# Ledger of designs, part 57: VHH binders against q9y6x5

Target 1, 379 residues: q9y6x5
Amino acid sequence: LPPKLLLVSFDGFRADYLKNYEFPHLQNFIKEGVLVEHVKNVFITKTFPNHYSIVTGLYEESHGIVANSMYDAVTKKHFSDSNDKDPFWWNEAVPIWVTNQLQENRSSAAAMWPGTDVPIHDTISSYFMNYNSSVSFEERLNNITMWLNNSNPPVTFATLYWEEPDASGHKYGPEDKENMSRVLKKIDDLIGDLVQRLKMLGLWENLNVIITSDHGMTQCSQDRLINLDSCIDHSYYTLIDLSPVAAILPKINRTEVYNKLKNCSPHMNVYLKEDIPNRFYYQHNDRIQPIILVADEGWTIVLNESSQKLGDHGYDNSLPSMHPFLAAHGPAFHKGYKHSTINIVDIYPMMCHILGLKPHPNNGTFGHTKCLLVDQWCI

## First folded at step 1 (VHH)

Design f48 (framework vhh_8dlx_2)
Fold by ESMFold2-Fast, scan of step 1:
Structure f48 (fold): chain B 379 residues (1-379), chain A 121 residues (1-121)
Amino acid sequence: as target 1 above (379 residues)
Amino acid sequence: EVQLVESGGGVVQPGRSLRLSCAASGFTFSNYWMHWVRQAPGKGLEWIGNIKYSGSTFYNPSLKSLVTISRDDSTNTLYLQMNSLRAEDTAIYYCAKPDYRGELYTSFDIWGKGTLVTVSS
């Protein structure tokens, strides 16, 4: 019988939320499974890039989803969260659901993970839902559990994506204890629903479940704005992405645009592409624009306006506020084991091992996750 | 106060064209991506398309030959031109400002009241 894995993402679930709020259902899950307290995500700490890194084990410069908004100068194509269906953007890597279907001739199922409604290398998940934010968690859960129980060939890899607490983190900011407490309690209740549904359907005992996230969240303020219009006129550049990492495509001399921006704000670093710090692994891809602006934590880049966003992410991946966690339960995992830190790219080779798949070349290190697994020696 | 007001809906015959408008106020319209979304009776929301502040447009592939989105930043107005209307285009049409400026299409902080389009013979 092939092993089965359900990968669940709660978008924007900052690791430190686990210490500041009560999660009775998640704590019961962790008590009988494993917890990685911090997952160091990839730069830029944004939704599309990090979700694709989880399922490919690659840095953004390698898998090609380098931001939530992208431009390709050769083809003149644009990418956004509302225009993400062109396989061109996703074809620089092979996500695990494609490998699962092609290597082992098994099925994959997807409830709205980024990329799963796009044919990648002419392969789409055997069962999937087109992305639609209005679809309830309950409907996503009903579909994924139906597919896990009623598929031939069997579904061995399944994904479940939920937009909270990211949406509320942006709207209220992570320091709004009243609103965030309400939102996080609802998420904990959804985790309880997930576990109960899997138990009722007889799936729980033999299913590996990973609960993780793509990034964290930090507090923003109307007092922490960087107005690009005070430094440079729109006629000098095309803006590909804005905040907190701005992607600038110069319409004139690159050096002239750089000189207009380099002293714009003490709370923003301005990089020529070749000067981007090596530790970001954010340089070697044509979709990374010639000039990149990186705002300091909690600062928002704007175009002569106020921002309604009270929380944001996309900042430096060394910041603990940008880190999610990983919790897992199932026959592949130890019970009651805590691990301090892994890299988000390490999740992919671990999942390949659990499913018996040969991983594509990747930036993860299997050794970093060995201690989580019952069939491995921890060094 | 931030507001979006859709207009131009009504009853139209199959095969005809219709142009919807959305008047924006209370924010710097020229700095935002703008979206059109519709909801047919008894169905979920369907994304129609969007337009970047630069004027670049992106459409639902199922609708790309049937619709055109444009904007007039001098009047803070967003437009949706629909051609060759079919009975299945009967829906309430909404314009929307993204709450995350091109982040994942998860939610919008501003939704208009909508404008009803009924395609009937």
Scores: ipSAE 0.000, ipTM 0.156, lowest interface PAE 17.3, mean pLDDT 89
Fold by OpenDDE, second read of step 2:
Structure f48 (fold): chain B 379 residues (1-379), chain A 121 residues (1-121)
Amino acid sequence: as target 1 above (379 residues)
Amino acid sequence: EVQLVESGGGVVQPGRSLRLSCAASGFTFSNYWMHWVRQAPGKGLEWIGNIKYSGSTFYNPSLKSLVTISRDDSTNTLYLQMNSLRAEDTAIYYCAKPDYRGELYTSFDIWGKGTLVTVSS
């Protein structure tokens, strides 16, 4: 049988949730598969960028989705979650579903994964759902599993996306044990539903399934605010992205703007584009603005407004609170194996290997995932 | 076969300490919170505490000062350290594997046969 792979993302599932909460269904999934305890995601640690990194194996500077909100100075176009349908933004890379879709006797399917409802390089999955947050997980799951089960040509790669626990993390904060326990239980139940559905359809033994996330969540507070209005007049710049990594487009001399911001807060690093630390791999793209502000963990950059979020993400990708996990099950994976850490970009070459696809140039290292795979040597 | 086997029970004098062990087999031990439960003669089951994946523990408030739970995932062993034992601590002690979730509520699918602890002068 041709290899099949289902990639599932639960947005904002922080890695250490697995250590601090019970997940009977997920743990059963892991028991019969593999777990990567921590996945180092890409900077910035936001939804669109990291989801695209997973499916391209590229850092944000390379695939061009550098934030949830972007601005291109040449075309004057804007990107946001409400304006993400222009292929212009996605065409700087080739996601794996496109690669797969273009193969003979194969097709791709997608349920709400970022970028899957956009024709990228003039290609779109044979089966997809337009993004709609109101659509239930059940409906998404039903569609994706139906496509995996009875499509022609057969669906060999599918994606499934769900907005929790991110939304709740923002609302309650990750330190709200009572509310987050409830939320995470629901997520575990959804995983149970997923597994049950696959078993019912006879897909479970032959389908490779990856369950992962794009980022974690850190606790925010009204006591940890950085007000830019205290440092610089709003007329001197345009804010392209706000917090915790603000993208600044100066309206006056860049140096002057920089000088006004550089000492704005001891809890915020201010970088000229050319001075952005190399470890972020967040420099070599025109969509990255001339100045970026990076708040310390748990700090929120604001204007003359109060933050309503009790949790947030997007911070330094070295922070454990920003890291998601990866679990996997199927014929390609070992059973009962746990691995400490990989980079999120490593997922792409692994998926390509599983599917027998030639990977596009990417930043992932296949060697980092060899121990997860039954057909590879593990040192 | 999933199995839990408690050991370390016996007769001890009041004020003494005792360490119980629970050997787990047949399942991925490290993937589960593990619990200790006891049953005194003529009484119902009493939850003692649990240990999470991370090693963090939760205890019955009535017993918190007297018990410590730990785990060794490399040997699939759960431990219960009990200090300053009292006559009322006489019970059969069970380790238990959870089958239903959560920090707020837990049910168990697998129990050991238990080990008897008798605190007597």
Scores: ipSAE 0.000, ipTM 0.215, lowest interface PAE 14.7, mean pLDDT 93

Design f49 (framework vhh_8dlx_2)
Fold by OpenDDE, second read of step 2:
Structure f49 (fold): chain B 379 residues (1-379), chain A 121 residues (1-121)
Amino acid sequence: as target 1 above (379 residues)
Amino acid sequence: EVQLVESGGGVVQPGRSLRLSCAASGFTFSNYWMHWVRQAPGKGLEWIGNIKYSGSTFYNPSLKSLVTISRDDSTNTLYLQMNSLRAEDTAIYYCARVEYSGDWTYPFDYWGKGTLVTVSS
């Protein structure tokens, strides 16, 4: 039988939550599988970009989902979480579920993973759920596991997405022990439900399962604000994306806009597009705006009228607070093995290997994940 | 109230063609992408295809050669043309509405009650 893989994402699950909170179900999952303690995600460290990096193995500049909010100057199109269904935005890459779906005697399934309810390269998973935040995890899990168990051609790759603990992290801040303990306990319980469901269906021993996340969460404060209105008039630019990485589209001379912003705050770096640090791999795409503002960790870029979060993400991808984790279980993975770190783009070639798929050109390094896999030599 | 009502189902012999209809009411039909899905007995929901407000269509690769989706915005009707039907095409067929330009906090789908298609000799 062809290998099967379920990829699960809990949005905004910071890696060090595993150290600071209790996860009995997840720990059991890890005990019987593998753990990567820190996954270095891609810049910017936001939901849509990183989820697409996981399933493409590409940096944001390459797969074209460069933010949760985007603007294309040529077509004049806008992308946002409320407007994400145009294949135009997704077609710069081929996600793994499409690759899998196009293989003979295979199909893909998806429960609300970003991009899975959009036909990409004229292909969509045979089984999928349109995004609906009101749909319970249980219902998502039930559908995914049903499809994994009863499909023809068989579902060999499936994705499952859940919005927590990201939403709560934004609301309470990651350092709120009382509230986050409650939230994270629920997450652990959901993992318990996942494992139980798989066992009940007889899938547990034969299904490869990856549990991961797209980014972490940092603590924000009302005392750490960068007000752009103090530095530049709204009439001089269009804001395409805001905080902690703001994308600026100048309405006047770019240099003038830059000069007004470059010294706005000591806690914010201002980059012309061509000067964006190479380590971000965030330059070579037309969807990246002419000026990028990057707030320091824990600082929030605001306008006069702002809604503040107590937690946020999107910061420098080298920050530990932005890093998620990866845990995995199944016949492809070792048992009781822990690994320190990988890059988030490394997940794609690993998944392709597990599924026996030829990977598209990508930025991942298969060698980084070899130690996780039973069929690979690990030095 | 948003309503989707499928029709045109029934018993049909293998190799025959069938056209299903979905009558939409209670919303501005032309502003929404529409989808067809099906559920065979004992199986999960299978996506068939969709049509944008522009008329552009996308299909499940497994079914692309056998199905055609169209819409008539003047009558608020969605169509599914199926050709060369097989026994495995026996299922309840549903039309579904999806808002692609709406608020992320309001990403609700509406489904019809479905119409049964039975392919049998």
Scores: ipSAE 0.000, ipTM 0.229, lowest interface PAE 14.5, mean pLDDT 92
Fold by ESMFold2-Fast, scan of step 1:
Structure f49 (fold): chain B 379 residues (1-379), chain A 121 residues (1-121)
Amino acid sequence: as target 1 above (379 residues)
Amino acid sequence: EVQLVESGGGVVQPGRSLRLSCAASGFTFSNYWMHWVRQAPGKGLEWIGNIKYSGSTFYNPSLKSLVTISRDDSTNTLYLQMNSLRAEDTAIYYCARVEYSGDWTYPFDYWGKGTLVTVSS
């Protein structure tokens, strides 16, 4: 009887891929479920920040994962998304799996979702896998479905993360139709495998499944590079993050560093922290550096080197190229309903509602997702 | 500009140890995360481990007891030490660089040509 939810992320799945490629398995999923065509993600449009926003309902300045590379000025700690498992970085928010375990005598399960292999507020997902990119989708799915069927207390919230199409989007760029077609077909086949496995195990009709992503992808080029070394000498600053949003920690004086940067390229905006646009909700956190550089879409900031990257993300969250989608199926969701846009922070309060959990204070608006749900009025 | 050259491969007997090297040039080696990746005949790529610019190392859990990654920033060289080699360790071994602002999906922006390790009697 307790409601169950599986949250699946395919990293870097740009919303308009759905219109440019064929997805027979995903389309069949949507036909009997709901589709949100665009999800407006949070700034910076990077993997760790947006994955944590999905499960907390908070802007990055509020949950504290403000980039994939961070420096905390108060504690002088450095974070990298590749390796850092220090709970310090994650403790500014309470993700849904922690709330699920603490409120209702329920278990959570996780296959690779960012943060799930870290104890947060002294609570780790009941079942989890340590992050390892070499672990197959099949192994992740086998573990998650085993935990959904064979756990006491019952697993009511489960997460599953997959690195594609992000890795290929970076390597080939989103405009490489031949290579992207191959990658996206493999993803659609994985969605087919997921649905088949859930049907075989008797889970499909009673499980709520959300398929979403953290961001999109835009085309980059060797003709669109900003050489930071032509603007400023390395002795004047510490570089915390580079591209497409550079995080600058001045070593000497902030005004001198700012003046060297502010007119160096017409293809980036240079902000003192207090001047970062309010619409980004990217200002009120010690991990946001004194100077932030924001490259224009498709421009790459480099250190006197070429970039082989043909696709990237991290850009302005108003850009449609940065938007993912959301599809869902299950007893909580309408069948055959299409919705235009929600905010990525709206996913958290919707998931809390489906699971019967009291959400922690968050930046999402439950009203934005009402039309997706059978127990709610659209108006 | 950027170049990675692996060396130290060859034919080795089961149970023995082997050290691979990767010579880096054309970039500020000390600023980058470096990775070791392998590909066995007829198989996909398998991530072995990485090393941060600070010297911190992280390994594929299935390989952690068998390998050690280190770096010498004074000579721009990355190392992979392998112990207790088995037939299943037969593969082409690559060193790879991650772009400075790389995503957590580990997008490798530069690879070496690889060095072949064959474990047989």
Scores: ipSAE 0.000, ipTM 0.265, lowest interface PAE 13.5, mean pLDDT 89

Design f5 (framework vhh_8dlx_2)
Fold by ESMFold2-Fast, scan of step 1:
Structure f5 (fold): chain B 379 residues (1-379), chain A 121 residues (1-121)
Amino acid sequence: as target 1 above (379 residues)
Amino acid sequence: EVQLVESGGGVVQPGRSLRLSCAASGFTFSNYWMHWVRQAPGKGLEWIGNIKYSGSTFYNPSLKSLVTISRDDSTNTLYLQMNSLRAEDTAIYYCATDYGELYRSTPFDIWGKGTLVTVSS
């Protein structure tokens, strides 16, 4: 009987929320499972890139989803938002649900994880929901548990995605304790609902469940704005992505654009593509633009306007505010074990091991997660 | 002692509606998840849905347009409203609960004896 895995993401769940708020249901989940306190995500610390890194084990330059807004200089295609279902954007990697379906007679199921409603290498998740933010958590959970229990060939890999606390983190900022307390309590209740649903269906003791996130959140302010219009005229460049990482496509000489930008703000680093720090692993892809601007934590890049965002992400992945956590429970995992840090790309080879799949070449290191697993010797 | 007692079953004509009740005693009903499951002749157990102590409901997607689960904590009673009954709905209907207090508890720790629903002319 093949092992089964459910991967759950709560978008924008900053790791230190666990220390500042009470999560009775999540703490009960962790008590009989494992907790990784910090997951070091990939740069840039945004939703689409990091969700695709979780399921491919690849840096953004390798899997090709390098931002939430992209331009490919070779084909001249634009990726604008969640309605772009062109497989071209997703085909630079093989996500785990594709591998799961192709290596043995197995099915995958998906409730709105980024990429699961797109055919990738001519393979789409066996069961999936087209992305619609208006669909409740309860409806997503109903579908995923039905497919886990009533599929042939059997569903062995399932995903569930939820937009909070990211949406509220942007609206209120992570320092708004009153509003964030309400939002996080609701998320803990949803975790309680998930666990009870799996118990009543007889899935809980035999299903591996991972609860994680793609990034954190940091506080922004109207006092911390970088006005790009004060640096350079619109006629000199095309803007591909704005904040907090701006992607600049020059319309004139690249060096001339760089010289206009490089000293404009003390709260922004300006990089020619080849000078982007190696530690970011954000250089070797045609979708990465010739000039990249990186704002300091909490600073917002704007075009002669105010920003209404009180929280944001996308910043340097070394920042603890950008880190999510990972909690897991099930027959593959130790009970009551706490681990300090893993890289987000390490999740993919761990999941492949649990499912008995041969991983595609990836940037993760299985050794980093072996202490979480009962069938591994971690020293 | 902890008990669950289902009632409201019987012979009903196709297309009609029926409401089942489950009376709970011996525990603090308002603190527990409550579940409905059924077993058709010669089939395994089929989960219908549940209701959280807070009132939130979750349904089997194949059944959600046909059923509604509710609870009355003042009378310690769980309800299953069924509409547009078909021959395929013929089954023994059980209410159940679990001890969500114990993190790794087995689901359906407490079961009723069931009530038979026959959809036939």
Scores: ipSAE 0.000, ipTM 0.108, lowest interface PAE 22.6, mean pLDDT 87
Fold by OpenDDE, second read of step 2:
Structure f5 (fold): chain B 379 residues (1-379), chain A 121 residues (1-121)
Amino acid sequence: as target 1 above (379 residues)
Amino acid sequence: EVQLVESGGGVVQPGRSLRLSCAASGFTFSNYWMHWVRQAPGKGLEWIGNIKYSGSTFYNPSLKSLVTISRDDSTNTLYLQMNSLRAEDTAIYYCATDYGELYRSTPFDIWGKGTLVTVSS
């Protein structure tokens, strides 16, 4: 039987939550599988970019989803959470569900993973749900598991997405132990439900399951604000994305805009596009704006408005607070193995290997995940 | 084997009501969403609506006032109540398992054979 893989994302699940909170169901999952304690995600550390990196193995500059909010100067199109359905934005890469879907005797399924409700390269998963935040995890899980069991051609790759603990992290901040304990308890219960359902359906032993996330969460404060209005007039630029990485489209000379912003705050780095650090792999795409502002960890870029967020993400991808985790279980994975760190782009070649797919060119390194896999030699 | 079988179709006069049924087998019916889809002559597939496992429903806004979807989990049966039928409601009606909210034009992988509803004077 062809291998099957379910990829699950809990948005904004910071890696160190595993150390600071109790997860009996997730820990049991890990005990019977593998854990990568820290996953270095891609810059910027936002939802759409990182989810697409997971399924493409590409840095943001390569797959073209460079932020949750984007602007293309040539077509004058805008991308946002509420406007993400145009294949134009997604077609710069081929996600794994498309690759899988195009294989003979295989199909893909998706429950609200970013990009899965959009035809990419004229291909969409055989089974999918349009994104709707009101749909419960249970309903999403029910659909995914049905498709995994009853589809013809069989579903061999499926994705499942859930919005927590990201939303709550924004609302309460990751350092709110009381509220986050409650939220994370619910997440663990959902993982319990996932495992239980797989067992009930007889899928648990034969299905490969990856549980991961796109990014972490850092604590923000009203005392750590960078007000751009103090440095530059709104008339001089268009804001494409705001915080913590602001994308600036100058309306006047770029140099003038840059000069007005470069010393705006000691807690913010200002880069011309060509000067963006190479380590970010965030330069070679036309969708990246001429100037980007990168706030320090925990600082919020604002206009003449107060931030209501007590937690945020999108910061430097080297920050531990931005890192998610990866856990996995199934025939392809060892049992009881823990690994320290991988890059988020490494997940793609691993998944391709598990599924027997030829990967598209990607930035991942298969060697980084060999120790997780039973059929590989661990170096 | 997963199977869906629609019934209740036929010829009906405008303004009348009709109730379609879909018998499901081969899966745990109560755990999944069910959908109704139709295809008018010479037209593409049109999503009508769905019913969640909880019993909550979601409809195509263009048809919401004219249709009601319900389910009986004890008999593994899906229903489509249609009221005030019009000539434009003439179509083959299909039930489908949970495909989510689909706006694609491609046929579903697994669905019933359909039942024809003809609205004519």
Scores: ipSAE 0.007, ipTM 0.244, lowest interface PAE 10.2, mean pLDDT 92

